# VHH binders against Type-1 glutamine synthetase 1 (glnA1), part 38

Target 1, 342 residues: Type-1 glutamine synthetase 1 (glnA1), of Dictyostelium discoideum (Social amoeba) (q86b00r158to499)
Amino acid sequence: PRNSLQRAIDRLKNKFGISLKGSFEEEFYLIKKGDNNNSSVASLLNSIEKLDHGTFANYHSLDCYGDILEKITNALEEQGLPIEQLLSESGSGQFEITIDYTDIMEACDRHIIVRQTINSIASYNGYIATFIPKPFDGLVGSGCHAHLSLWDTNDSNLTPDANGECGLSLVNQFFIGGLLKHSKSLTALFNTTPNSYKRLKPFYWSGCNVSWGLDNKESFIRIPSSPFSATDGCSNFEIKTIDHTSNPYLAMAGIIHAGFDGIENSIAPPPPTSLFDQSVLNNQLIPSNFEDAIQSLKENHYLCENIGNDISNAFIHVKLAENKILKELSDDDQILKLLELF
Below, E stands for the ipSAE of ESMFold2; O stands for the ipSAE of ESMFold2 at other seeds; V2 stands for 0.75 times the mean of E and O plus 0.25 times the DockQ between their complexes.

## First folded at step 22 (VHH; framework vhh_7qbe_3)

Design q5 (from p3 with S108P; at its last look DockQ between E and O 0.77; V2 from the best seeds 0.69)
Fold by ESMFold2 at other seeds, look of step 22:
Structure q5 (fold): chain B 342 residues (1-342), chain A 125 residues (1-125)
Amino acid sequence: as target 1 above (342 residues)
Amino acid sequence: QLQLVESGGGLVQAGGSLRLSCTASGFTWTMGWFRQGPGKEREFVASISRSGGYTYYADSVKGRFTISRDNAKNTLYLQMNSLKSEDTAVYYCAASIVYYGRGRLLTPEGDYDYWGKGTRVTVSS
């Protein structure tokens, strides 16, 4: 799959002189191990609730987890992973680490190392770190939101245009048009377990509407604003649906080929939407389960061929088999099984 | 809620020394000192990372002031030597609860989430 991403990167660069840069917002929970190694979902949730009653950016969460967070940040920095921010997220025991953006291949490599490091540090210090998309029904889910931007061969950011719709250049709008065209197929690459779809619900800020817009957390493509957006344009766009079950190399290969289609065929995105706008209520949704997402990918010969037919067929076969096994488990046993993987 | 309590302010003669302390009620990342002189806007004085390995000073105090911290006691210090009349100000302790990366120098007020009520330093001629 790393080779598939490299071919996608080369294709975009060779045809259009464009490269993709990005980073992931890595969301995860930290769970203090109990006497019985937290062998049930109920014991895991109880461990979180005993330790942390916090909300988003809550000082209580930082004070409870400060020592383990310091060890995590030190380990990442010593490995040369430049942390942009670490902060408490909305869920009790939930945190977010963002690494500085870079060329997309390196960003994917960093994504893998971040998960490995957090898991290792947590384990050695008596914690479980989990990246499961929806580990607890009563708590906020975890994603790994991708922030992306397009750059030319002179290393100039092509994404912003203060005069463009949502502060974006026309070429980036076409890229987004391609992403929206392929959004249902891309979901199969982004969200690869039944649990993933417990997070992907309307009004959960998961981005399940096939739409785009400025600061619209319900859209598949969110355009983050800044104080400088009116004068400088918006520097990047965000895909909120991606979670840690994805293979980042395949996810980004799909993104590049979808965006390539948009640019090559001048695919204009639909008019942007705003949060709670009436037009958002009329938008299509991404698939609500993996089987429908995978069916969309199977029918998407463009994506499958460009990613590689053998790679796409293997992905589809393996993930359908894994999903069948997971769906036979109780909700609790499914979580316990996913803890072994994420 | 994090509480920051400054102490050690007072009246001192020009050329003298004073040591400020700030006790935090718990864990903090970067901590810093700011000050507001009579008729002036609040300004950055110094900052220090949680490890103590990264410090930064405003030009006006460099070489005269030393910032330090003792994480076991949750206490931030500012040693002020060779005091001048223009150092007269209310000194504020500040702390960040967001980690901004190794070596980031937090000088803008907006990067700090919690503030003390201040301690008054008056330097007499």
Scores: ipSAE 0.647, ipTM 0.849, lowest interface PAE 1.0, mean pLDDT 89
Fold by ESMFold2, look of step 22:
Structure q5 (fold): chain B 342 residues (1-342), chain A 125 residues (1-125)
Amino acid sequence: as target 1 above (342 residues)
Amino acid sequence: QLQLVESGGGLVQAGGSLRLSCTASGFTWTMGWFRQGPGKEREFVASISRSGGYTYYADSVKGRFTISRDNAKNTLYLQMNSLKSEDTAVYYCAASIVYYGRGRLLTPEGDYDYWGKGTRVTVSS
């Protein structure tokens, strides 16, 4: 899969002189282990449930987990990983770490190292870190949103244009047009377990609407603004649906080939939507289950061929088999199994 | 809810010294001091990372003020030496609950999430 991403990177660069940079927002929960045996999902859920769910949940989580978070940040900094920020998220015991953006291959490599480091530090200190998309029905889900930007051969950011729609250059709009065209197929690469689809619901800010827009948390593609957006344009775009069940190399290879299609064929995205626009209620949605997502990928000969037919076929067969096994488990046993993986 | 309580303010002669303290009720990342003089807007004074490895001072106080913290006591300090009449102000303790890497200085007020009520420092001539 790393080789597939390299071929996608080379293809975009060779044809258009464009390189992709990015970073991931790593959302996860910390769960404090019981003393000697914490082998059931119910006991793990009870450990989280003891946390304050009031109006100050963000600070309560920091106060309860400050010492382990300090160990995590120290370990990442000691490895030379440039942390941009760490913050408490809305879920009790939920946090987000973002590493500074870089060339997309390195960003994917950093994504792996960050998750491994968090898991290792947590385990050594009596915690479980979990990146499961929806670990508990009563808690908000975890994603790994990708922030992306397009750059030329002179290392100049091609994404912003203050005069463009949503502050984006025309080439980036075509890239987004390609992403939206392929969004249903990309979902199979981004969200690869039945659990993933418990997070992907309308009005959960998971980005399941096949749309794009400035600061629109319900859109598949969100364009983050800054105080400088009116003068300088918007410097990046965000894909919100990606979760930690994805292989980042395959997910990003799919993104590049989809965006390539958009640029090569000048595919204009539809008009952007806003979070407060009632027309968002009429937008198409990404697939609501893995079977529909994987069927869309199977039928997408363009993506499968460019990613690599052997790689795509192997992915499809392995993930269908894994999903069948997971669906045969009770909800609690499914979570317990996923805890071994994420 | 995080609470920040400043202490140590008072009246001091120009050229003298004073030490401010701020006790936090719990865990914080970066902490800082701000001040508001008579008829002026609140301004940045100094900041310090959780580890103490990154400190930053406003130009007006460099060399005279020293920021430090004791995480075991959840306490922030500001040692103020060679005080001038221009240092007369209400001094505010501030804390961030977001970790920022790469030695970010956190000088704008908007980067701080929690604030104390302030302690008054008056420098007489």
Scores: ipSAE 0.687, ipTM 0.873, lowest interface PAE 1.0, mean pLDDT 88
ESMFold2 (binder alone), look of step 22: mean pLDDT 88; pTM 0.911

Design q6 (from p3 with G103S; at its last look DockQ between E and O 0.86; V2 from the best seeds 0.74)
Fold by ESMFold2 at other seeds, look of step 22:
Structure q6 (fold): chain B 342 residues (1-342), chain A 125 residues (1-125)
Amino acid sequence: as target 1 above (342 residues)
Amino acid sequence: QLQLVESGGGLVQAGGSLRLSCTASGFTWTMGWFRQGPGKEREFVASISRSGGYTYYADSVKGRFTISRDNAKNTLYLQMNSLKSEDTAVYYCAASIVYYGRSRLLTSEGDYDYWGKGTRVTVSS
């Protein structure tokens, strides 16, 4: 899978002189073990249930978790993983860490290390960190949003154009056109468990609309603005649906090949959409379950061939089998299994 | 909701010293001091990281002011020595609830999420 990403990187660079840089917004929950540091199954489920109270007490979470967050940030910085920012998110006990963007292969490697470090620090300090996409029906879900930008061989950012649609260069618009064309197939690579699809709903800010737009949290592709967007353009774009069940190397290989198709074939994206107008209500959606997503990937011979037919076939077979097993579990047993995996 | 309460302002002779305190009601990342003199815009004075290991000072106060913090008490300090008439201002405590990387200086008002109401320092000639 790392080799598949390297081939995708080389393909984009050799044909167009373009490379990707990026980072992930790592969303996760911290769960305190009981006062006596009890880690029994009943204790874990009770701790998760306390988080499932539907509150968005952002500062309260920082105040309650400050000491463990300080240990996490110190550990990441000591490992040479420069933190761009850490914030409290909408869910009680939910946080988001973003590492500084870098070359996309390194960003994927860093993603693995970030998850491992957070889990290790939490465990040694009496916490459980969970990256499960939707840990409780009443809790806000956790995503793994990718922020990406296109760069030339002189290390100049090709993404912004103040005169372009949503502040983006034409080449980046074509890249996005390719991403939207392949979005249903990419969903199979991004969201690989039944639990993933509990998060992916309209009006949950999950990005399940097959659309793009400036600051549009309901779109598959969000274009973040800044105070300088009017003069400098927008420096990056965000894919919102990715979650922590994805293999980052396969997900990013799919992204690159989809974007490559967009550039090679000059695929214009549809007109951008805004968050709160009627155009959001008329958008096509990504698949609502893994079976439909994986079927779209199976039919996408372009992506499968470029990722590697043997790799794609193995992924499809393994994930279909895994999803079948997970769907046979009770909701509680599924969460317990996912805690072991993510 | 985070509350920041400054104290320790007052009247002091030029060349004298004064120590400001700011008590936070809870956890904070970087904290800083800003000041607004008569007829001037609010300006950065000093900042300090959560660990205390990274401090930064405006050129106008470097060598005369020392920022410090006591995390057990959620309290930020500004020791002001060798005070000048130009130091007369309302001093504001500021705190970030976002962790930024170790290399960020946090010298702009927009870097801070919460502010105190200020404490007045008057330096007499």
Scores: ipSAE 0.746, ipTM 0.903, lowest interface PAE 0.8, mean pLDDT 88
Fold by ESMFold2, look of step 22:
Structure q6 (fold): chain B 342 residues (1-342), chain A 125 residues (1-125)
Amino acid sequence: as target 1 above (342 residues)
Amino acid sequence: QLQLVESGGGLVQAGGSLRLSCTASGFTWTMGWFRQGPGKEREFVASISRSGGYTYYADSVKGRFTISRDNAKNTLYLQMNSLKSEDTAVYYCAASIVYYGRSRLLTSEGDYDYWGKGTRVTVSS
């Protein structure tokens, strides 16, 4: 799978002189272990509510978890991972960490290390760290948002154009056009468990609308603005649907090949949508379940061939088998099983 | 709600020393000191990371002021030596509730989420 990403990187560079850079926003929950090892979903939820009290502001979460968060940040810094920021998120006991952006292969390698480090530090200190997309029905889900940008061979950012739609260069707009064309198939690579689709709902800011737009949290592709957007354009774009069930190497390989198709065939994206515009409600949606997403990928011969037919076939076979096992479990047993993995 | 309470301000002769304290009501990441002189905008003085390993000083105070913190007491300090009339100001304690990595120096007011009410320092000529 790492080799598949390397071939995608090489393909984009060789044809167009373009490289992809990115970073991930890693959202996760910290759950303090009880005397009984938190053996049920109800006991896990109670542990979060008891520690965080749930009714107080983001600062209360920081105050309750400060010691473990300090150990996590120290461990990441000691490994040389350049943390951009760590902050409390909207869920009780939920946090987000972002590492500085870099070449996409290194960003994927960093993603693996971040997740492993957080899990190890939490476990050693009597916590469970979980990256499950929707571990608790009453709490906000956890995503793994990717911030991406296109760069030329002189290491200049090709993404911004202050005169372009949503502050983006035309080449980046074509890249996005390709991403939107392939969005249903890409969902199979991004969201690989039944639980993933409990997070991916309209109006949850999960990005399940097949659309794009400036600061549009409901769009598959969000274009973040900055104080410099009006003069310099927008420096990156965000894919919000990705979660931690994804293999980052396959996800990014799919993204590159989809964007490549957009550039090669000059696929213009549709007009952008605004969060304040009711038309965001009328956009097509990504698949609402894994079976439909994986079927779209099976039928997408372009993505499967470019990722590698052997790799794609193995992925499809393994994930269908895993999904079958998970769907035979009760909702609570699925969560307990997923805690072993994410 | 995080509360920051400064203390230790007062009147001091030029060339003298003064130590400011700021007690936080709970956990904080980076903390810093800012000051506002008469008729001036608030300016950065110094910052210190949670670990104490990363400190930064405005050029105007470097070598004369030392920032430190005691996390067990949730207290930030500013040791001010060789005071000058130009150091006369209200000194504000600030704290960040977002962790920022070592690549960010947190020298801007916008980098901080919570502020104390300030303590007045007057340096007489």
Scores: ipSAE 0.661, ipTM 0.865, lowest interface PAE 1.1, mean pLDDT 89
ESMFold2 (binder alone), look of step 22: mean pLDDT 89; pTM 0.918

